# Designs tried in a protein design chat: VH-VL binders against Uncharacterized 76.5 kDa protein in phbC 3'region. Part 26

Target 1, 117 residues: Uncharacterized 76.5 kDa protein in phbC 3'region, of Thiocystis violacea (p45365r139to255)
Amino acid sequence: RILILEQDASHAKKIASLLATIGMETLVVDDPMKILARMQAFRPNLVLMDLYLPGATGSELTTIIRDHDDFYGIPILFLSQEADLDKQLAALKAGGDGFIKKPVSREALIAAVEYRM
Below, E stands for the ipSAE of ESMFold2; O stands for the ipSAE of OpenDDE; V2 stands for 0.75 times the mean of E and O plus 0.25 times the DockQ between their complexes.

## First folded at step 20 (VH-VL; framework fv_danvilostomig_arm2)

Design c1 (from b3 with heavy chain G101A; at its last look DockQ between E and O 0.07; V2 from the best seeds 0.00; counts 0 for: pae E 12.3 > 2, placed apart)
Fold by OpenDDE, look of step 20:
Structure c1 (fold): chain C 117 residues (1-117), chain A 119 residues (1-119), chain B 109 residues (1-109)
Amino acid sequence: as target 1 above (117 residues)
Amino acid sequence: EVQLVESGGGLVQPGGSLRLSCTASGFTVDSNYMSWVRQAPGKGLEYIGYIYSGGSTYYASWANGRFTISKDNTKNTVDLQMNSLRAEDTAVYYCARDYWAYKRAFDIWGQGTLVTVSS
Amino acid sequence: ALVMTQSPSSLSASVGDRVTITCQASQSINSYLNWYQQKPGKVPKLLIYAASTLQSGVPSRFSGSGYGTDFTLTISSLQPEDVATYYCQQSYSMPPEYTFGGGTKVEIK
């Protein structure tokens, strides 16, 4: 089970569809504030998170997730167009377990997800 | 310059309804968490709820069911619909931005609008 | 619900005095604690966020400390313009069942 946070709804749907082809159940969350509740209910094995969301960054959200004992151990994989390596590194330092830069191939995304689950 | 301006407050009878509005300038409501907070006369602050991008909302447990937050992106406004009002709902109602970069602190506040519920 | 207990409820001190206000959370909120200043007849103003980060424009005589459950707002040298009610607020809960302390009214002797 993979929880997806993507600033672009179309991309979220595409990612969900892609992951479905390999038998992964997905839940798209469009409100970062609701992620912990969604995680509690959905019990994801991995969170696929855009680095940028309206009014919040993936780093900020990751920090919050890591500050909650119940979800500290859930892998967080960033998926973003952010090309700046320092910003990518900062996201990882915030508690991300990996960073995938867009655009990414289907195979690369699947490999990254499978590796971290 | 950023600013929030509330309107719509006034006197209402118990059981009545009232709609408050908050107009933002200097930033876009649809790209932020916009919250409502109230303060009864001489009392402390109480969180009501928020609205987020795309219209997602959440309400404090006590407010759920009687309060509804909505927004108009074209007007850059956020509204608070209050129903079945009670005397204890008498308060100054503030809209505020919940800013995640400050670990979700309210960094921008409106001037507030007074709602008085009385028979 | 996460309860914030603020103390004292009120205090009176002289200009130049060191003033401390405490806020205790019913459970750990890490650093998700904000302080607001509300002057008489005015709206709340953010003073400190993330427990210890001073908001831009706030005088350096204000400081915040703490982590977990116990937090402190300190005014190193109380000034007349600091007369206000101060509130702590936890922003840890998610969904945001945000809760505020009861407030501390600060007056000048």
Scores: ipSAE 0.876, ipTM 0.950, lowest interface PAE 0.6, mean pLDDT 96
Fold by ESMFold2, look of step 20:
Structure c1 (fold): chain C 117 residues (1-117), chain A 119 residues (1-119), chain B 109 residues (1-109)
Amino acid sequence: as target 1 above (117 residues)
Amino acid sequence: EVQLVESGGGLVQPGGSLRLSCTASGFTVDSNYMSWVRQAPGKGLEYIGYIYSGGSTYYASWANGRFTISKDNTKNTVDLQMNSLRAEDTAVYYCARDYWAYKRAFDIWGQGTLVTVSS
Amino acid sequence: ALVMTQSPSSLSASVGDRVTITCQASQSINSYLNWYQQKPGKVPKLLIYAASTLQSGVPSRFSGSGYGTDFTLTISSLQPEDVATYYCQQSYSMPPEYTFGGGTKVEIK
């Protein structure tokens, strides 16, 4: 069970379709402000998080998740076009478990997700 | 260049209080988890708690409300207020930087400050 | 309560020997396991984080392995400057408790 937060809705659907081909159930979160409600209902095993989202950053949402008693241990893997290493580091310092810079191959994305499952 | 320096240790009677201070240089406390860890003479390391951005804190359950961590971003310091001290609180107290949030490890430690609780 | 059991509590070995130290968690901590070195009279120093990643500036004779509950720190060829107490530490618990193992004192025969 993979929760997807991605700034581009069409790209989010492509990621969801890709992960479905390897048997993973996904949920795309279209409103970052609903993330906790969606995590409660969906109970993800991993969160795939964009650094930049409508109305919030992925780092802010990661901090919120890490402070939550029920969700703090869920792996968070960042997937973003952000090339600035200091900003990538900030995401990891907020509690992310990894950062993948786009573009990434289908196989590399699958491997990164499976490693954390 | 990057450094942590603790101060404020000393001799205190049981039931007393002390305030320890940790001064950071070469980086800002505001963007890091800053932690306190102690080590009784001849013993191992024991985690106390942390403070993070926005003043969010956590304390190990054994600290039992006796210890309070605070920070001052202007002075770039993190303090440990210790109350109701007991003989078993005698230890060297370290502050430490939790830098790589990915695996939450202490990459920089201060030199420590000795607290002795004795009548 | 997550307990870190470290063994042995002490060991003595000759220069050049391969030294292994183990750390066992009472429940799975994935890779959230760090190793520290504390030389006599000195402060702790991070050696390894994420179970197997060497901290910058750590000699390559140090290595770490493990996942889940069982972890090992290895010194491939013990040197005189490696006389120290070694601590494992878990950082899996949330909120973070960062509990430490009891330590392993390494001496030269």
Scores: ipSAE 0.006, ipTM 0.550, lowest interface PAE 12.3, mean pLDDT 84
ESMFold2 (binder alone), look of step 20: mean pLDDT 90; pTM 0.918

Design c2 (from b3 with light chain E97M; at its last look DockQ between E and O 0.82; V2 from the best seeds 0.71)
Fold by OpenDDE, look of step 20:
Structure c2 (fold): chain C 117 residues (1-117), chain A 119 residues (1-119), chain B 109 residues (1-109)
Amino acid sequence: as target 1 above (117 residues)
Amino acid sequence: EVQLVESGGGLVQPGGSLRLSCTASGFTVDSNYMSWVRQAPGKGLEYIGYIYSGGSTYYASWANGRFTISKDNTKNTVDLQMNSLRAEDTAVYYCARDYWGYKRAFDIWGQGTLVTVSS
Amino acid sequence: ALVMTQSPSSLSASVGDRVTITCQASQSINSYLNWYQQKPGKVPKLLIYAASTLQSGVPSRFSGSGYGTDFTLTISSLQPEDVATYYCQQSYSMPPMYTFGGGTKVEIK
């Protein structure tokens, strides 16, 4: 089970569809503020999130997740167009387990997800 | 310059309804978490709820069902619809921006609008 | 539900005094604690966020400390313009139940 946070709804749907082809169940979370509740209910094995969301960053969300006893160990992969290596590194320092830069191939995304689950 | 301006407050009878509006300038409501907070006369601050991009909302348990937050992105406004008002709902109502960069803190507040529920 | 207990409810001190306000969370909120200043007849103003970070423009005489459940707002040298009610607020809960402390009214003797 993979929880997806993506600033672009169409991209979220595409990612969900892609992961479904390999038998992965996904849940798209539209509101970052509800992520912990969604994680509680959905119990994801991995969180795939954009580095940037409206009103919040993936780094901020990651910090929150890591500060929560129930979910601090859930792998978090960033998926973003952010090309600045320092910003990518900063996201990882916030607690991300990996950074996948867009655009990413289907194979690369699947490999990254499978590797961390 | 950024600011929030509330409007719509006034006197209302118990059981009545009132719609408050909050107009943002200097930033877009659709790219932020917008919250409502109230303060009864001489009392402390009480969180009501928020609205997010796309219209997602969440309310304090006490407010859920009677209070509804909505927004108009074209007007850059956030509204608070209050129904079945009670005397204890008498308060100054503030809209505020919930800024995540501060580990979620209300960094911008409106001037507030007074709602008085009385017979 | 998270409960924020603020103490004292009110205090009166002299100009130049060191003032301390405490806020206790019913459970750990890490550093997700904010302080607001509300001057008489004015709207709340963000003073400190993330337990210890001063908001821009806030005088250095203000400081915040704490982690977990116990937090403190300190005014190193109370000034007349500091007359206000101060509120702590937890921003740890998700979904938000941003509970505020009961407030501390600070007055000058």
Scores: ipSAE 0.855, ipTM 0.945, lowest interface PAE 0.7, mean pLDDT 96
Fold by ESMFold2, look of step 20:
Structure c2 (fold): chain C 117 residues (1-117), chain A 119 residues (1-119), chain B 109 residues (1-109)
Amino acid sequence: as target 1 above (117 residues)
Amino acid sequence: EVQLVESGGGLVQPGGSLRLSCTASGFTVDSNYMSWVRQAPGKGLEYIGYIYSGGSTYYASWANGRFTISKDNTKNTVDLQMNSLRAEDTAVYYCARDYWGYKRAFDIWGQGTLVTVSS
Amino acid sequence: ALVMTQSPSSLSASVGDRVTITCQASQSINSYLNWYQQKPGKVPKLLIYAASTLQSGVPSRFSGSGYGTDFTLTISSLQPEDVATYYCQQSYSMPPMYTFGGGTKVEIK
């Protein structure tokens, strides 16, 4: 079960469809403030996190998730176009478990997700 | 200069409706969480709800079903539609920028607009 | 539901006095606690966020402390312009059931 935090609806649907073909149930969340409620209801095994969101960043969200005992251990994998290594490392320092730079192949995405499940 | 200005307050009968508007300057409402907060005369602050990029909303449970938040990105405004108004809805209504993230706080407030519900 | 209790509800102090205001959460909110100042007839203004971080432009005589359930706002030397009602607010809950304390009215003797 994979929670996808992504503002771009087209990309979110593509990721969700891809993961469904390998038997994974997904939930797309497009509002950062609802992430904890969605996590409580959906009980994800992994979060795919966009790094940049209007009014917030994936790094800030990761800090919040890690600061809640109910969710702090859930793997968080960033998926973003951000190429700056310092910004990628900042996301990991906030508590992320990995960073995938877009664009990414179908096979690479599946492998990264399965590795962290 | 960053500014929020509310308008549309006034006197309304119980059971009536009123639409408040909040105009933002110096920043874009669509790039932020925008919230409404109210304060009854002589009382404390009470959270109403927010609107986010793409139109996602949230409402406090007491407000759900009676209050609707919407926005117009072209006019850079956020509106609060209030229906089925009651005397206890008498308050100053503020719009605020809900700067989510590391602050998780209301860092910009409007001047407020007074709504009086009485017969 | 999360309850925020401020004390005292009102106080009077002289210019130059050290003033402390407390805020207690009914459950842990870690450091997700903000303080607002509302002067008479004016709109609220953010003073402190994340329990202890001073908002830009706020005088250094204001400070905040606390973690978990017990939080304090301190004015090290009260000034005439500090006459206001002070509110705490938790921002831990998501979706945001932001909860304000009842307020502390500060007056000059």
Scores: ipSAE 0.484, ipTM 0.816, lowest interface PAE 1.7, mean pLDDT 88
ESMFold2 (binder alone), look of step 20: mean pLDDT 90; pTM 0.927

Design c3 (from b3 with heavy chain S56N; at its last look DockQ between E and O 0.04; V2 from the best seeds 0.00; counts 0 for: pae E 16.9 > 2, placed apart)
Fold by OpenDDE, look of step 20:
Structure c3 (fold): chain C 117 residues (1-117), chain A 119 residues (1-119), chain B 109 residues (1-109)
Amino acid sequence: as target 1 above (117 residues)
Amino acid sequence: EVQLVESGGGLVQPGGSLRLSCTASGFTVDSNYMSWVRQAPGKGLEYIGYIYSGGNTYYASWANGRFTISKDNTKNTVDLQMNSLRAEDTAVYYCARDYWGYKRAFDIWGQGTLVTVSS
Amino acid sequence: ALVMTQSPSSLSASVGDRVTITCQASQSINSYLNWYQQKPGKVPKLLIYAASTLQSGVPSRFSGSGYGTDFTLTISSLQPEDVATYYCQQSYSMPPEYTFGGGTKVEIK
């Protein structure tokens, strides 16, 4: 089970469809402020998170997740167009387990997800 | 210099409505979490709600439905629309920046504007 | 909602005294606890954030400690200018539904 937070709804759907082809159940969370509630209900094995989301940054949400007793161990992969390496590193320092720069190939995304689940 | 300035407070009858405004300077409202907090006379602080980019708003459970927060990026303002006002809504209303870099702390406050609900 | 219980509601101490204010959360809030100082007739001011980090410009006699449910604000040596009401506030809730403690009024004897 993979939780997806993506600022672009169409891209979120594409990612969800892609992951479905390899048998992964996905839940797209459109409101980042509901992430903990969604995680509680969905119990994801991994979170795909854009670095920039409506109303919050992935780094901020990651910090919150890492401080939660039920979710601190769930892998978080950033998936973003952010090209600045320092900003990427900052996100990882916030608790991200990996950073995938968009655009990413289907194979690369699948590999990254499978490796960390 | 950063600053928040509230306006719009005043006397209103029970059941009435009032719109407060908060003008920010030194930073952009659209790139920050902006909150409203109130304080009844001689009482403590009470969180109302906040707004951030994209217009997403969240409210305290008690405030949801009667209070609406909005923003105008052109004016760099945040508003608090209050409806169906009650005597217990009498308070100084503050706008504040909720800075998430501080693990979500209100680091900038306005001077507050007094709202008095009385018949 | 998270309930913050602050104690005492008021205290009076002498200049130079060590003052301790406590705040208890109804559930763990990790380090998402802030302290605010509100002097008489003034607006609240951020004093401490993330449980123990002093806001810029705050005197070193102020300190915060705690993690989880129990937190403490300490003034190592109370000064006349510290007369104020102090509030704790949790910022842990998600989505944000912040709650404040009831406040502690600090006066000088």
Scores: ipSAE 0.133, ipTM 0.774, lowest interface PAE 2.9, mean pLDDT 93
Fold by ESMFold2, look of step 20:
Structure c3 (fold): chain C 117 residues (1-117), chain A 119 residues (1-119), chain B 109 residues (1-109)
Amino acid sequence: as target 1 above (117 residues)
Amino acid sequence: EVQLVESGGGLVQPGGSLRLSCTASGFTVDSNYMSWVRQAPGKGLEYIGYIYSGGNTYYASWANGRFTISKDNTKNTVDLQMNSLRAEDTAVYYCARDYWGYKRAFDIWGQGTLVTVSS
Amino acid sequence: ALVMTQSPSSLSASVGDRVTITCQASQSINSYLNWYQQKPGKVPKLLIYAASTLQSGVPSRFSGSGYGTDFTLTISSLQPEDVATYYCQQSYSMPPEYTFGGGTKVEIK
């Protein structure tokens, strides 16, 4: 079960389709303000998180997830175009488990997701 | 309908050049690994190379810099430029798709175009 | 470069026979091995990917197995429409240098 937060809706659909072909169930979250409600309903095993989202940053959402008694242990993997190492480090300090800089091959994305499941 | 159609094959003299084109329908080339594969008459399949999003290319080591793959996302085409052709380059040339790379396999093939290198 | 060795190079069998084709990689490719079928005068068609996963629309009489260096394609009961040349292909190498085996021609006696 993978929860996807991605700035580009077209890219989010492609990621969801890719993961579905290897047997993973996915949910794309289109409104970051609904993240806790979506997590309660979907009960994900991993969150794939963009650093920049409408109205929020991935780091802010990560802090919220890590402060939640039910969700604090769920793996969070960032996937973002952000090349600035200080900003990548800030995402990991907020509680992220890994950071993948775009662009990334499909095989590398699948491997990173499978490693953390 | 999802399909690939190669064109531009024909007879060419040794040392000559030829440009093949592959037109995609039903999907966009930009979202996929697009490859060229060839098959000499009566022989097996031989990988040439690929092009992916962002224009990155890779070539099998035997291609020795004589082959160049390019794409035009506006026309939804992938081309193979072949230079310094030799008799052993006589083959049917296929373009093939790896859909967004997730199978790491060629799930759609074109019909092929024949290139004959002979004096 | 990584070399894929197929055997046999050709075989002849009766309708209904179990047919096994092997493919060996010169180094481990884990499960990144594909099988293609090419009928006479036709284009290649993906049969199996990831060593053992059937492509959509492929009859269940086809199966693949293997891990590492040794792989097999099995046709549990050969049918007349299975007359073809079968190719293995590794897709392990990154950056991709997808190497094909030499092919196995399957005919009916």
Scores: ipSAE 0.005, ipTM 0.531, lowest interface PAE 16.9, mean pLDDT 84
ESMFold2 (binder alone), look of step 20: mean pLDDT 91; pTM 0.926

Design c4 (from b3 with light chain S31N; at its last look DockQ between E and O 0.92; V2 from the best seeds 0.00; counts 0 for: pae E 2.1 > 2)
Fold by OpenDDE, look of step 20:
Structure c4 (fold): chain C 117 residues (1-117), chain A 119 residues (1-119), chain B 109 residues (1-109)
Amino acid sequence: as target 1 above (117 residues)
Amino acid sequence: EVQLVESGGGLVQPGGSLRLSCTASGFTVDSNYMSWVRQAPGKGLEYIGYIYSGGSTYYASWANGRFTISKDNTKNTVDLQMNSLRAEDTAVYYCARDYWGYKRAFDIWGQGTLVTVSS
Amino acid sequence: ALVMTQSPSSLSASVGDRVTITCQASQSINNYLNWYQQKPGKVPKLLIYAASTLQSGVPSRFSGSGYGTDFTLTISSLQPEDVATYYCQQSYSMPPEYTFGGGTKVEIK
């Protein structure tokens, strides 16, 4: 089970469809503020998160997730167009478990997700 | 310059309805968490709820069902529809931006609009 | 729901005095605690966020501390313009069942 937060709705759908081809159930969350409730209900094995969302960053959201005991251990994999290595590193330091730079191939995304689940 | 300006407050009878509006300038409401907070006369602050990008909303448990938040992106406005109003709903109603960069703090406030519920 | 207990409800101090306001959360909120200043007849203003970070433009005589359940707002040297009611607010809850302290009215003797 993969929870997806993506600033682009169409891209979120594409990712969800891609992961479905390998038997992964997905839930797209379009409101960062609702992620903990969604995580509680959906019980994801991994969170695929854009680094930037409207009004919030993946790093900020990751910090919040890590500050909640119930969800501290859920892997968070960033997926973003952010090319600056320092910003990527900062996201990881915030508690991300990996960073995938867009654009990414289907195979690379699947490999990254499977590796961290 | 950033600014929020509330409007629509006034006197309403118990059981009545009222729609408040909040107009933002200097930033886009659809890219932010826009919240409503109220303050009864001489009392503290009470959170009502928010609206987010794409129209996602959330309401405090006490407000759920009677209050509805909506927005018009073309006008850069956020509204608060209040129904079945009670005397205890008498308050100054503020719209505010909930800014995640400050670990979710209300960094921008409107001037507030007074709602008085009375017979 | 998270309960924020603020103390004292009011205080009066002299100009130049050190003023301390406390806020206690019913459970740990890490550093998700904000302080607001509301001057008489005015709207609330963000003073401190993340428990200890001063908002831009706030005088350095204001400071915040604490982590977990116990937090403190300190005015190192009270000034006349600091007359206001101060509120703490937890931003830990998600979804945001945000709750505020009851407020502390600060007056000058």
Scores: ipSAE 0.901, ipTM 0.958, lowest interface PAE 0.6, mean pLDDT 97
Fold by ESMFold2, look of step 20:
Structure c4 (fold): chain C 117 residues (1-117), chain A 119 residues (1-119), chain B 109 residues (1-109)
Amino acid sequence: as target 1 above (117 residues)
Amino acid sequence: EVQLVESGGGLVQPGGSLRLSCTASGFTVDSNYMSWVRQAPGKGLEYIGYIYSGGSTYYASWANGRFTISKDNTKNTVDLQMNSLRAEDTAVYYCARDYWGYKRAFDIWGQGTLVTVSS
Amino acid sequence: ALVMTQSPSSLSASVGDRVTITCQASQSINNYLNWYQQKPGKVPKLLIYAASTLQSGVPSRFSGSGYGTDFTLTISSLQPEDVATYYCQQSYSMPPEYTFGGGTKVEIK
């Protein structure tokens, strides 16, 4: 069960379709403010998180998730175009478990997700 | 400069309806959480709800069903439609930007518009 | 339901006095606590966020502290322009309730 927060709705749908072809159930979240309610209902095994979202950042959202006892242990994998290593490190310091810089191959994305499942 | 300006307030009868508008300048409403907050005369602040990019909304439970938040991205406005108004809805209505990068705080407020509900 | 209890409801102090305002949450909100200042006839203005971080342009005589349930706003040396009502607000809940405290009116005596 994989929860997806992605800035680009078209890309989010492509990721969801890709993961479905390998048997994974996905949920795309289009409103970061509703993340905890979605996590409560969906009970994800992994969160795939964009670093930049309209009006929000993946780093601060990760901090919020880690601040809630019910969800703090769920793996969070960042997927973003951000090349600045200091910003990548800040995301991991907020509580992320990995960072994948776009672009990434379909195979590499699947492997990264499967490793953390 | 960054600014929010509310309009549309006025006197309305109980049971009536009123539509408030909030015009943003210096930033886009579609890239932000935009909220409405009200303040009854001599009282404190009360949260109403928000609208987000793509039109996602949330309402406080007391406002759900009576108040509707919408936006117009071409005009860069956020509206509050209020129906079935009651005397206790008399308040100054503010629009505000909910800035996520500060653990969610209202960093920009409009000047407010007064709504008076009386017969 | 998350309740924010603010005290005192009003106070009067002299210029130069140290002023302390308290806000108590009915359950832990970690440091998800904001303070707003509303001067007479003006709109609310963000003063402090994340319990202790001053918003840009806020004078250093203002400070915030607390974690969990008990929070304090302090004005180290009260100035005439600090006459206002101060509100605390929790931002812990998601989806947001954004519960505000009842306010503390600060006046110069």
Scores: ipSAE 0.469, ipTM 0.827, lowest interface PAE 2.1, mean pLDDT 88
ESMFold2 (binder alone), look of step 20: mean pLDDT 90; pTM 0.922

